# Designs tried in a protein design chat: VH-VL binders against Uncharacterized FAD-binding protein C1783.01. Part 9

Target 1, 263 residues: Uncharacterized FAD-binding protein C1783.01, of Schizosaccharomyces pombe (q9us28r162to424)
Amino acid sequence: YGIFAAPILDVRVLTNPGAVKRTYNLCLDISKYPLLEGKDWKIGGSFGIMPPNSDAEVLHLAHLLKIPQHELYVTKVLRTNGGRWPTIWGEDKPRCLYTSLYHIFKWCSDFISKPPTKSLIRLLAEHTLNPVEKSVLLALSDFRQDESYCRICTQSCVTLPDILEAFPSCHPPVDHLISALPQLMPRWYSISNDPSLANKRLEMAFTVQEYHSPNGQSRTGICTGFLEDLALAFLKARHDGSLANKKFTVPMFRGVQQNPFAK

## First folded at step 13 (VH-VL; from w1 with heavy chain F103Y)

Design z1
Fold by ESMFold2, look of step 18:
Structure z1 (fold): chain C 263 residues (1-263), chain A 123 residues (1-123), chain B 106 residues (1-106)
Amino acid sequence: as target 1 above (263 residues)
Amino acid sequence: EVQLVQSGAEVKKPGESLRISCKGSGYSFTDYWMHWVRQAPGQGLEWMGIIYPGDSDTGYNQKFKGRVTISADKSISTAYLQWSSLKASDTAMYYCARLGRDYWKGSYPFDYWGQGTLVTVSS
Amino acid sequence: AIQLTQSPSSLSASVGDRVTITCSATSSVRYMHWYLQKPGQSPQLLIYDASNRATGVPDRFSGSGSGTDFTLKISRVEAEDVGVYYCQQYSSYPLTFGQGTKVEIK
C-alpha cells in the first residue's frame, strides 16, 4: 500500500544521438509523498520503482493462454488464506481483493524478467498433449541435471510466453499458472540530487537494459523499458504541446529502512 | 441456456467413413474447449481429445491419434468427430463435453455434455 | 497417464443409507471432479475441484480429499441417485476417469 504515483516533472536525454546505450534523467515530484514523522529524503539514498508488465505483454500472454478478452478484464473478489500477496510489503494476513486477471498479470506476476522455474516447467509438461513437446519440457524440468535448463531457460533469456509459443500443445490451467509465477519485484534506483534542497523533487538516471529473445528480437528490461516508454511519451507530449493534457507517473516508494550511518 | 446437441445414432460396417456432430448453443462457442469422450458398451468413460473452436487448436489422446479427426466449424457452432475407416472396436457411445471456464471458483470440469451419439459398427 | 481407481466397483444401498465412494490416483491430482451417469443418460457434473457442488446438485452430495485420495459421500441416498459415479482428473494429459462405481437402490 505504500506505492506513490510520482508525477514526472521533466525528462532529459543524457546520451548523444547515435550512442550505443540510451540513458535518461527523470525528475519526479515527491512533494506529496507520505513520509513518516521524522524521516526525510537523503542525497545518495535509494528508492524503489514497481514496474508493471506492458499491456502488449499481458495481451500476448492472455492470447497464448486462450483467455477471452472480456474474461481478462472481469473484476472478481479473490479471497486469500494469508500471506502478503499481491504486495511484498503488506501485512501478512488473509485478504479480500477486487481484482482481474489483467491486473494480476499487469502488476503482480513476473512472467518476463525471470526464467520459468523447473516447477513451472513441470506444470507445463503435465498439461502438454504432444509427446515430443512433453518429453522436452520434462527434460528441462529434470532436477537431476541443470545443463539444458541453464542453457535454454536462463542463458538464452527464455520467458514463459516464449515457451508457450514453442510448445503449442501446452495448455496449462490459468489459476495454477498464476500461483506458480513469482511476484513482480521492485527495482532500486539511486537518488542523484539533494531532494531537500530541490523543493521535494527527486532526480534519477537509468540506462535501458537490452537483451535478445530466442528469435533474435531486441527486448528491454521490464523496469527500464517501462521508464523509457514513459520518458518518450513525455517528450513527445512536450514537443507536440499536449503535455498539460496528459498525466505521466512513476509508481515508486522510499525504502522502509535507511542505513543509520548514511551521511 | 447451454445446450450440446449431437447427431443421431449410426449403424455402419467396418471400413466405412463417418462424421458425427455436436452443436453448441447458449454460450460463446469459440471461447470454450470442446472435448470428446467415448463409452464402449458396458464400459466406462475414455477421454479422446480436445479442440478450441476459436482457432481450431486440436489435441488427441495418443490412443486415438490417427484413428479419428476432431474438427469444428465455428460459423455454425459445431464440432465434429470423424473416422476415415471404422472398426468394430469403434462401437461405442460418443459424447461431446464442454470444458468449464471459471478461473475464480475452481477448475475445469466437463460442465455440459451432449446427449450422446451411439455408433454401431458391425458386419 | 494418471490412473484412477474407484472403490467399491459396485454397491447396493437402501434409501436413506450413507454411501461412500473413494477414488485413488497413482500420482497427485490438483483438479478432481465427480460425475453421475444415471441409467440411459449422459454423465452430469456433481462435484468439481474435489469439494464444490455443481449448480442444482443437492447438499446430500459432498466431496473431499487432496493429493492422491478423494472421497464422494451421499449422506442419505434417494431413489434418484441410482447410476454410475465417475471421478476424473484434470492434472495431467491424457485426462482420465475412474472405472466407475455402480450404485443400485434396493
Scores: ipSAE 0.756, ipTM 0.903, lowest interface PAE 1.1, mean pLDDT 87
Fold by OpenDDE, look of step 16:
Structure z1 (fold): chain C 263 residues (1-263), chain A 123 residues (1-123), chain B 106 residues (1-106)
Amino acid sequence: as target 1 above (263 residues)
Amino acid sequence: EVQLVQSGAEVKKPGESLRISCKGSGYSFTDYWMHWVRQAPGQGLEWMGIIYPGDSDTGYNQKFKGRVTISADKSISTAYLQWSSLKASDTAMYYCARLGRDYWKGSYPFDYWGQGTLVTVSS
Amino acid sequence: AIQLTQSPSSLSASVGDRVTITCSATSSVRYMHWYLQKPGQSPQLLIYDASNRATGVPDRFSGSGSGTDFTLKISRVEAEDVGVYYCQQYSSYPLTFGQGTKVEIK
């Protein structure tokens, strides 16, 4: 699989200012998408967007983990022994990648959209200095106490940063944490127009998802937030006449599953 | 070159207060965790606590919690270990040790140690 | 707390002998290190992450192990290797050391 940088041709705001939810429509140019022979875009099919974590989230996490700024951006050679990590692309094999901690957190690790697993919480507990905090984390990681986990982590949409903030004496090793975090996965969208009839344009509407942390802080979904940022940047560039000098693209790929009823 | 230099030997009586120091040089003092480890006479190594000089985040071995205070002055790259009231059982060699790190290799050893400060508490 | 138990507590070897020290943990350890404290000196890092020699450490030293069982080996002990060896875990707070293994030369 490859990721295609689909140019944004147009952006429309579909909701009024002050609306409870913000909805946008993006028009993507897929005319140069490298379709495999015999493959075509079909209504009812799907495509995936590979969003990154926001810089704000990455830097915040780095801060919580006490990663110095100068170390965050250092490029290193990462050698894996197997699997697909840090990317879901390609075959299962050892890999050699040039990357940084920043890059890993931005593009590879999902520390926002999924509740920490009990295993991850156990890891955090093991590296917690305060005995009271540690006991709480251990309780949460206990497989025999699933109710508390569900209530606190799953139902409340608690994230890794939330835990680290709530448990200030927790200092997990960064490499172990990275290994324990799930991969940042693509977000899937349905093909609702026929690009073959629409001059190879893919229309997509999305609503920005908003969440609240336990402390009430507002956050957006990884993908919808990412797309909104692009949309707003595009609109701004269009307004100030700088659009021709800027490139706005969405990292996407065609889905493999098609609507079985589509002709 | 990374160096940790500790204050000199101390001879105290029970009940007295004491603060010993560990000065780091040759590295970014604020970016590395500093640990304190003690060694009673003829005994092994015992971890006491930790501090991050960048923000003075501290943690303690529960065995020592409430009896010792770990602090740091980042302006002079110095970490401190102090007692408000010494006991005879506090007689030991005290080491500061930097926690090294390699995120890529997943290594977190005590890569540098101070020369130690001998504290003798006797009536 | 993770307890580390070393074996033996002490040993006496001749120069050139092979020496083996083990460290057993009560729980699985991801980060295990070995230190040498020579007489009258501060501890010094010897092996990090179970099997990696620290800078300047001779190749006669080797480490191995995973999970709960770790081993430090000296292929050919020298007079300068006299001291107390400690294993140490960084997998869980509080950090803990083994009780130490005293190595003497006959």
Scores: ipSAE 0.826, ipTM 0.921, lowest interface PAE 0.6, mean pLDDT 92
Fold by ESMFold2, fold request of step 14:
Structure z1 (fold): chain C 263 residues (1-263), chain A 123 residues (1-123), chain B 106 residues (1-106)
Amino acid sequence: as target 1 above (263 residues)
Amino acid sequence: EVQLVQSGAEVKKPGESLRISCKGSGYSFTDYWMHWVRQAPGQGLEWMGIIYPGDSDTGYNQKFKGRVTISADKSISTAYLQWSSLKASDTAMYYCARLGRDYWKGSYPFDYWGQGTLVTVSS
Amino acid sequence: AIQLTQSPSSLSASVGDRVTITCSATSSVRYMHWYLQKPGQSPQLLIYDASNRATGVPDRFSGSGSGTDFTLKISRVEAEDVGVYYCQQYSSYPLTFGQGTKVEIK
């Protein structure tokens, strides 16, 4: 039950170029999707997309953590004591993995879509040299009150990189930081066509989720931003005639839950 | 072979300035934190502060802030500890130490130390 | 700041004795390291992250512990093991060392 790299067959822009919200339709090729249990794709059913963090976000975080670029890509053996990580539904067992910090930040760690937890902020406070900066982080991590945390971290859409930028004397140990970050999780989408009549293809629509950072910069959600980047790259390749020489895929999988009223 | 070589012993009077050095070799000097550790005569070890030579990001133990300046010249792979006005209480052995980095084992020990610079401040 | 208290503060041992040194922290420590400072020398790393021997450190040295309580053991001391042993935490700035344990060999 692996992740399937579904080729993009077509992209259609559903909104005008100047519209406030941007919506796209993707057509995905599922003809090669493994048929392990023989279950059919159904209209109204679900499927999951595994969005990676963008390379820009990974490189920015590495810079903030002072990870040298060559160390970011070194592959090493990682031994776990148990659990399902890095899998979503794998067995709870110790693992021996060949991976890199780049792959962990790219595919496994969620440092963008969720605000840092109070536990993570406490770790950051403990590794902060400036006493004024440290006192602010300690107050944010105080389990006896939520007001400052809710106003600053959740309501202002603060991310881990935002905190590292705002608190330049904060230098946390990278391995502890990775252990404290939540795992990247799939995003679920509904199938909007009848795949049995669509010659083994899926159609889906998505709207780019936008929000503003504390300093007013526009940001996109991880999954819809990833999908938009693919959509725009596909459209550019089609426009400039290079589509046949490129591969555009979406990492996806069929949903386990099925609609009992769909065929 | 990683080596940290410090400048020689210094004998100074109160009020004088002093800069001692720590030259790193055998590794990427700009990619590791460098720390300074103090040991007063007959006393234990005391952490003073850090610098990341790649961007000169510097931090201090509050006990020593304003008393010393930590700096680095990455073009010659050298870190510095400097006083503008020495006191007799600054008499101590001063060590530079590299912070080890192994993201996979989660270690951050002082894995290499300089030989120490004895600073004696007396009238 | 996390304070580290070592016990004992000093000891005298004969060659072949087993030596145990403890380090207690005022709050939980994720990264604890041990160093030996031989007479007239700079400190040298012995044990990192509570239990891992540094390169070139003999098997007679071992470390254990977690949370607030850590232990360094020498299974059979040798004459060259003389010096002051320090624990050190890397869990919270400012970084701190234990007060040291002086080990003399008779």
Scores: ipSAE 0.783, ipTM 0.916, lowest interface PAE 0.9, mean pLDDT 87

Design z1
Fold by ESMFold2, last read:
Parts: C-alpha cells; sequence; structure tokens
Structure z1 (fold): chain C 263 residues (1-263), chain A 123 residues (1-123), chain B 106 residues (1-106)
C-alpha cells in the first residue's frame, strides 16, 4: 500500500464559536484509492494520516540551524547505508533517494511532537560553545539522573526548536541531527460511516489537540493542527467562491481492522 | 576559486593593538563559518574560535576568550582577529580557515586556509 | 575537550617506504580529518571524515578508523610528502588537533 492524496469534499464545524474544544468533520473522496484485491472499506475500520510539519515550523528550524534558504530546497541524491528510513515498514536495505532538506524536515523528521532524547541533547552539548550552556545540556543528558530531564523536557513539552532558542551557542551538525531525530509517524483515525454505501466517501471527525509551550503560547498537535489548517482553508475558499480553483487533499492510507503489529 | 587572503606580517611591541584580516572570495562568504587557528613558533595548531559572518554569531576557545576579538564585515567579505593589548606570547602564525559544509554526509573539514599572517611581538 | 595523540611524533623515511601515522582520541570522534603542512606553507586538507581523500590528493594516501583510533597511511612515500601531519576532530567544541607528526624524507 502507498500514501493516497484524498480530496476533501466537505468540511463541517461541529462545535459552536467560543467552545473550549474545536471539532470538525471531514468528508474525503476515496473513490480513486487503489485497493488491493479482495479488500474494501468497512465502518469501524481505521485509516492513517501522514501529517507533515508546517512550513512555518520547517523554516523556523532551518533558521535556528543557520541553513541558507536556497540550500534548504536543493534536491540531492541521498544514499543510505541500510535501515528502513524513510519508510515506516519497508525493508532494511540501502536506498537511493531524490530529496531535499526541506522535504526531510517537512515529511520525515519529528522535531515537534516528541521531546529531544538524552542522546540528542548530548549531541547538542558537544556542539555548544558557551560553557554555562554546555554544562546545562550535559546535566540534562546525564543518564544517571532523570529528574531534571523529566521536569524540564518532558513535563514542560519542550521541543528541539525550544532547546535551540534557549541555547543560542549550540550549533550541531545537521546530518547528525537528522540521524538522531525520530521519524514522523502516522496518526490513526476511525471510519465513522460506511464508504461503500456512501458512494466511496469517507467521513471522520477530529478534535484539535491543544497544549501550551514553555513560554505560554498555545500550540496544536501536529496532525490535528494540520487538519484544522486544511479545514479552515477549505471553508475560506468556499465562502470566497474560489473552491473550484483550489485543491485540498489529505495524505492517507487504509488501515487494518486488527492490531497492525499482530500479523 | 575559493580563496582566503590574509593581511601581511606584523611586527609589534607589547601593549600595542592589532587587527589582522582574512578576505574570502569565490564562495558565499555569509553562508560559511570562518575559524581562526594559531601556530606558535615551532609548535602545532591550536583552534581559537569561530564566526558566522551572516549574523556575526561568534564563539571562542576559552583559552583565548577576553584576549582576542573575532569579527567580520560582510559587506567586504572580510573576517578579523583583533587584540587590544598584545603580549610577547602572542607571537605566532595566525590562519583563517573556512569550515566546509556538506549537509548530506556531514564532512565539516577546514577545506580552505588563508596563507597565514605572522605576528611578531617583541619586548 | 577531546585530546588527540599522534604516533609517532616524528619519523624519517626513504622514498618508496610505507608510512603509518596513528591518531588516538580520549573519547569517540565522529568527524576526524587529516591535514598536511608542507615546509613554509599553510596546512592543507588531506583526508576528511576519516577515509575520504580531498580533491587533488594522490591515491597513495589513505585513511581509516572510527571511534577513538584513526590511521593515515602513505603506501609509497615520495619526496614531496615531507612536512607535518595533523589529525583534527569536529565532534566536540573546543575543536582540537593532534600534536603533529613530522615526516622527513631521506
Amino acid sequence: as target 1 above (263 residues)
Amino acid sequence: EVQLVQSGAEVKKPGESLRISCKGSGYSFTDYWMHWVRQAPGQGLEWMGIIYPGDSDTGYNQKFKGRVTISADKSISTAYLQWSSLKASDTAMYYCARLGRDYWKGSYPFDYWGQGTLVTVSS
Amino acid sequence: AIQLTQSPSSLSASVGDRVTITCSATSSVRYMHWYLQKPGQSPQLLIYDASNRATGVPDRFSGSGSGTDFTLKISRVEAEDVGVYYCQQYSSYPLTFGQGTKVEIK
């Protein structure tokens, strides 16, 4: 199976203005989804969405890493020595990829939804020039103690960009940073209708996941924030009468009705 | 094509100030880190510090912090190493070196070096 | 700071000899480079990332190693190979060089 770009047919706002939670319903066109032999969509089944990082987040990280904008978009042939990256379930093998740093940060690296690991923080410490900043990062990466790491990094929802902003003398090598970042993973949703009875349309609801950054700014989860941005852009285009001139798609794939790891 | 051209040799007395320069050409000067490396007479190489000319972000080997100032003027593609008060122990050859940048394999060597500036400080 | 120790500190070789220079680090190094400083010249990049020859470097030069132990080899020394060889790490600030290996040709 592969990733399918499902067109958005309709968006409904399910919550009233001013509600604490924001919930939307999406109607997706799955009529052209390439199904394997003998398989079909079922109510109560699941599907995955591959959420990208936002362009704003990618550009911000590139700025923090001092990556010139033109270098960010240069396409190169990348040869790997093995492993499954960038695939989630592909074979462990060397690969030859045609990609860019932008594409890797946009679609492949998770630098927002997970706090930096101690191993990543150690890499940052080794490439930190200011001795006070380095000492703090070394303490956070100390495998003999978890108290400061848990309080600062995990409990406070700290991200890699937050660390780079707080430690401006930290200048890690970009290739090592990419190798140390976790891979972006799909988010799973339930099918709320029977698409075979509804002319191959898939309906789903999602609630925007919100939390606060260490400096008090509101943040959204990667996938529900991505979906909300699409939903709002769709609604704006419909209101403006420009919907026919625009294309809104959700990158998705069909799931299995049982535990994906059970086979 | 890539060239780093340094200012000429200097003979100074203790207590005098000095600024030496390194002009980069044949590449995007503001997009690469520039480093300074010292070599005392008959001795090995010693890393002094760095600057990113694009935003003047600087860093120092703690051994030299407070003794020298690293700066750059991006309008003329030139990096500087400066002392406010020289000591006899500052007698050395000083090199600028560009940090190579390859995001895809992460090589990061000093791929181009200036010709060196001999600084002699005699009491 | 990562300390780099080269061995030997100096050597004298005849043209055609095989020369081996080692560089030992006090902790693991991901990015190790080698430079040659010929008499009266600035250093020049010889080997980058342990084993890659820089542009224009003859194939008699080779590098190997990982972790804390790195090696530079010259398969058949030539008269032009005289100078001081330095290893250098880019894995932890402050950046450091080995103390140098002086190679003289008979």
Scores: ipSAE 0.778, ipTM 0.917, lowest interface PAE 0.9, mean pLDDT 87
Fold by OpenDDE, last read:
Structure z1 (fold): chain C 263 residues (1-263), chain A 123 residues (1-123), chain B 106 residues (1-106)
Amino acid sequence: as target 1 above (263 residues)
Amino acid sequence: EVQLVQSGAEVKKPGESLRISCKGSGYSFTDYWMHWVRQAPGQGLEWMGIIYPGDSDTGYNQKFKGRVTISADKSISTAYLQWSSLKASDTAMYYCARLGRDYWKGSYPFDYWGQGTLVTVSS
Amino acid sequence: AIQLTQSPSSLSASVGDRVTITCSATSSVRYMHWYLQKPGQSPQLLIYDASNRATGVPDRFSGSGSGTDFTLKISRVEAEDVGVYYCQQYSSYPLTFGQGTKVEIK
């Protein structure tokens, strides 16, 4: 969906083991990156990474939604009535897409990085069987109770899976749920080197963002976690000599933002 | 072919217990929600509750205030509706109905119904 | 709970007549379905998602509507169409049905 798969040429770990923060540097091959008209790689600009949800998160969500495995991967033709979905940059038009529920959850739906909206919580409440659970969800979805919502959902970094686990009698329609979820958006990183002077190599450093669920479970940001997994996989492959047999790429958004003051 | 076959008619007295059954065939029984719907004589349809046979996840219409229990035995693809103590007001036709689904079209109708089980409760 | 009110509660039509049944909801309904229960039979799915005919349903049946107002139409009613029609919502638990519309043939 308008994503450029940038090959990873090198990976460096920039922090020591045991550091509070984990920082990596990726060297990306952008020689074939399709720059838009009038755009260029300028220091001070930014480029976007399109991270997918992890397989673990997708499968967990699918489990919570009671989606059978054999249905999760089935390719279907999806016809949209308009808009840019599943893209954020395409033309506003109806589309005919070949996709799967797995693919939608993995690449299109953000059910982790953003707290559920009140409207989404309302949807969940409406499809909750237990009256007590339903009542709680309705209260959270009430526009008059912003403080409770902020405290419980926003400040506590509650995710859709967290809610579904906490409210086991909640069984939303999957299609409606998907439509109510925000799209996965690009995560933007600064252009810190001039690829034109570096054989079309883009250097990107990132620090892994860590969060804790309400239950204390450690989590990583979608993008930085994804990138870390790639980095570690790359390093492992390099170590065991299998790098030549594997392809590591970073999904890049097909668009760069340049510093308007850069010359 | 998807089929839901329910147990036969029941004649009971108030206070007696009863369990009626609904056997599904022609589809993956564990992967679809099964619903129970009641129809009192000369009345409309009333939703009673739901079960997911795969893990026996259940839910009820609170109107029945726990007077009924929905269960399933996935080994024999059978869902159950049971009463511990019947009342005359429980006299009705009881239907099991499968909740169909199409995630892509966003469709969740009761696509298949059992033939119904008539329960008559009288002294 | 979402209440569904059908209109009319009953009607008598002649073969070939056009029949219109409405279903009004107290809240917006995303998933509205219509069922026909013929005399002595189980309900059967007629229309799903407001406007889609179920498999085997004749072209004379059509559904429309959105939000809180839905309509079922029979362009040319036939004797076999006798029964009680129910609208049903899947937008909120508990699931609910309309009170039914009894269709008879004169």
Scores: ipSAE 0.894, ipTM 0.961, lowest interface PAE 0.5, mean pLDDT 93
Fold by ESMFold2, last read:
Structure z1 (fold): chain C 263 residues (1-263), chain A 123 residues (1-123), chain B 106 residues (1-106)
Amino acid sequence: as target 1 above (263 residues)
Amino acid sequence: EVQLVQSGAEVKKPGESLRISCKGSGYSFTDYWMHWVRQAPGQGLEWMGIIYPGDSDTGYNQKFKGRVTISADKSISTAYLQWSSLKASDTAMYYCARLGRDYWKGSYPFDYWGQGTLVTVSS
Amino acid sequence: AIQLTQSPSSLSASVGDRVTITCSATSSVRYMHWYLQKPGQSPQLLIYDASNRATGVPDRFSGSGSGTDFTLKISRVEAEDVGVYYCQQYSSYPLTFGQGTKVEIK
């Protein structure tokens, strides 16, 4: 479960202001990354970035679910009997985890990049008080046909918060909701430089992924939106002279280094 | 200690209005759903509706929608059940009940109940 | 709405008897709870989430079940256990209770 908080050393904007695409280059300090004995970074290798959901999205979801702030941040011990949850890359083993609802929504649950499943929508329907709202949710969750689900939920980029906002009489049990949500997945990037020649610095480029919500609001992909926010905050701090008073890190981990036969 | 204290018994005639109350103490009143449960004489329990006192979000069992109004005054930690025009069939014991929750074990029982308010409506 | 049917509707038991009450649902129930309403009192929580005893509930009470079939057991009934027992689901609005099981001690 080793996620490394790589400090940002530099940010370069690779596109001109006003361009349709926004592309950035990040320079990350990996000098303190805890490499296993005999492993190193290689050109063409991979690394993963674990993008969190934004605090705004987490707080918005908690508000929609009526989770009191004091309960959102309470830390509890959670024990598992095996599997990799809350990560996809960790070992399949029993775990004892110290976590909170905030941490689960921030780092573990994908409620933004994927539309709710029909099974999740059925859960929402069962916990909906208004009969008109319930009938709509039941129709969307009907396994006998997919057309309305595909047209409404997938083609329009509908998220769980969008559904909860559109159906205000829906009050699902939070624990069941968490169990039904997909895990938040890492995003994979290729190493574009030789970190051994660059004094253990890793460079990567990313282009901001944009799409539109059902009401036409512009949204960014979770990972590239997170990276852009971090990049812009870094650039502002550098311009303002406050860079030394700020912490800018990217949560990352080493992936396959394009040598599947090496062990 | 969590306590739900309801208003006293009422004897009313058909057509009269009535508001009964449930005062919560010993917990954060605005952070828990409050439910109302009806028990007609000699009968079982029947769920009537729900309110979240923090924002007054309210929902009803369709059987009772339009018959009663559920509300709350969070400044005095009190939930209300109100009729604008009582019927003889409204004769029952009425309970408020707090919805418990444990996000980590997943439950949601009615963990605390008021003592009940007997409403008698006779002509 | 999920309908809950309890069996038996009533029973008479002697102190020390084992009592078994069942609750059958018309649809799957994820959250099932049991309450006891003693004579002249409001209901009180006995068992939550099918099998967990509420605080202060004696260990002679136990619950089990999943899906559509749930069971409440009293291993050795005592005189104070008189009253009406209700199951209640929190899986679909409207929330519903079983019709009740009246337990009398003879």
Scores: ipSAE 0.749, ipTM 0.908, lowest interface PAE 1.0, mean pLDDT 86

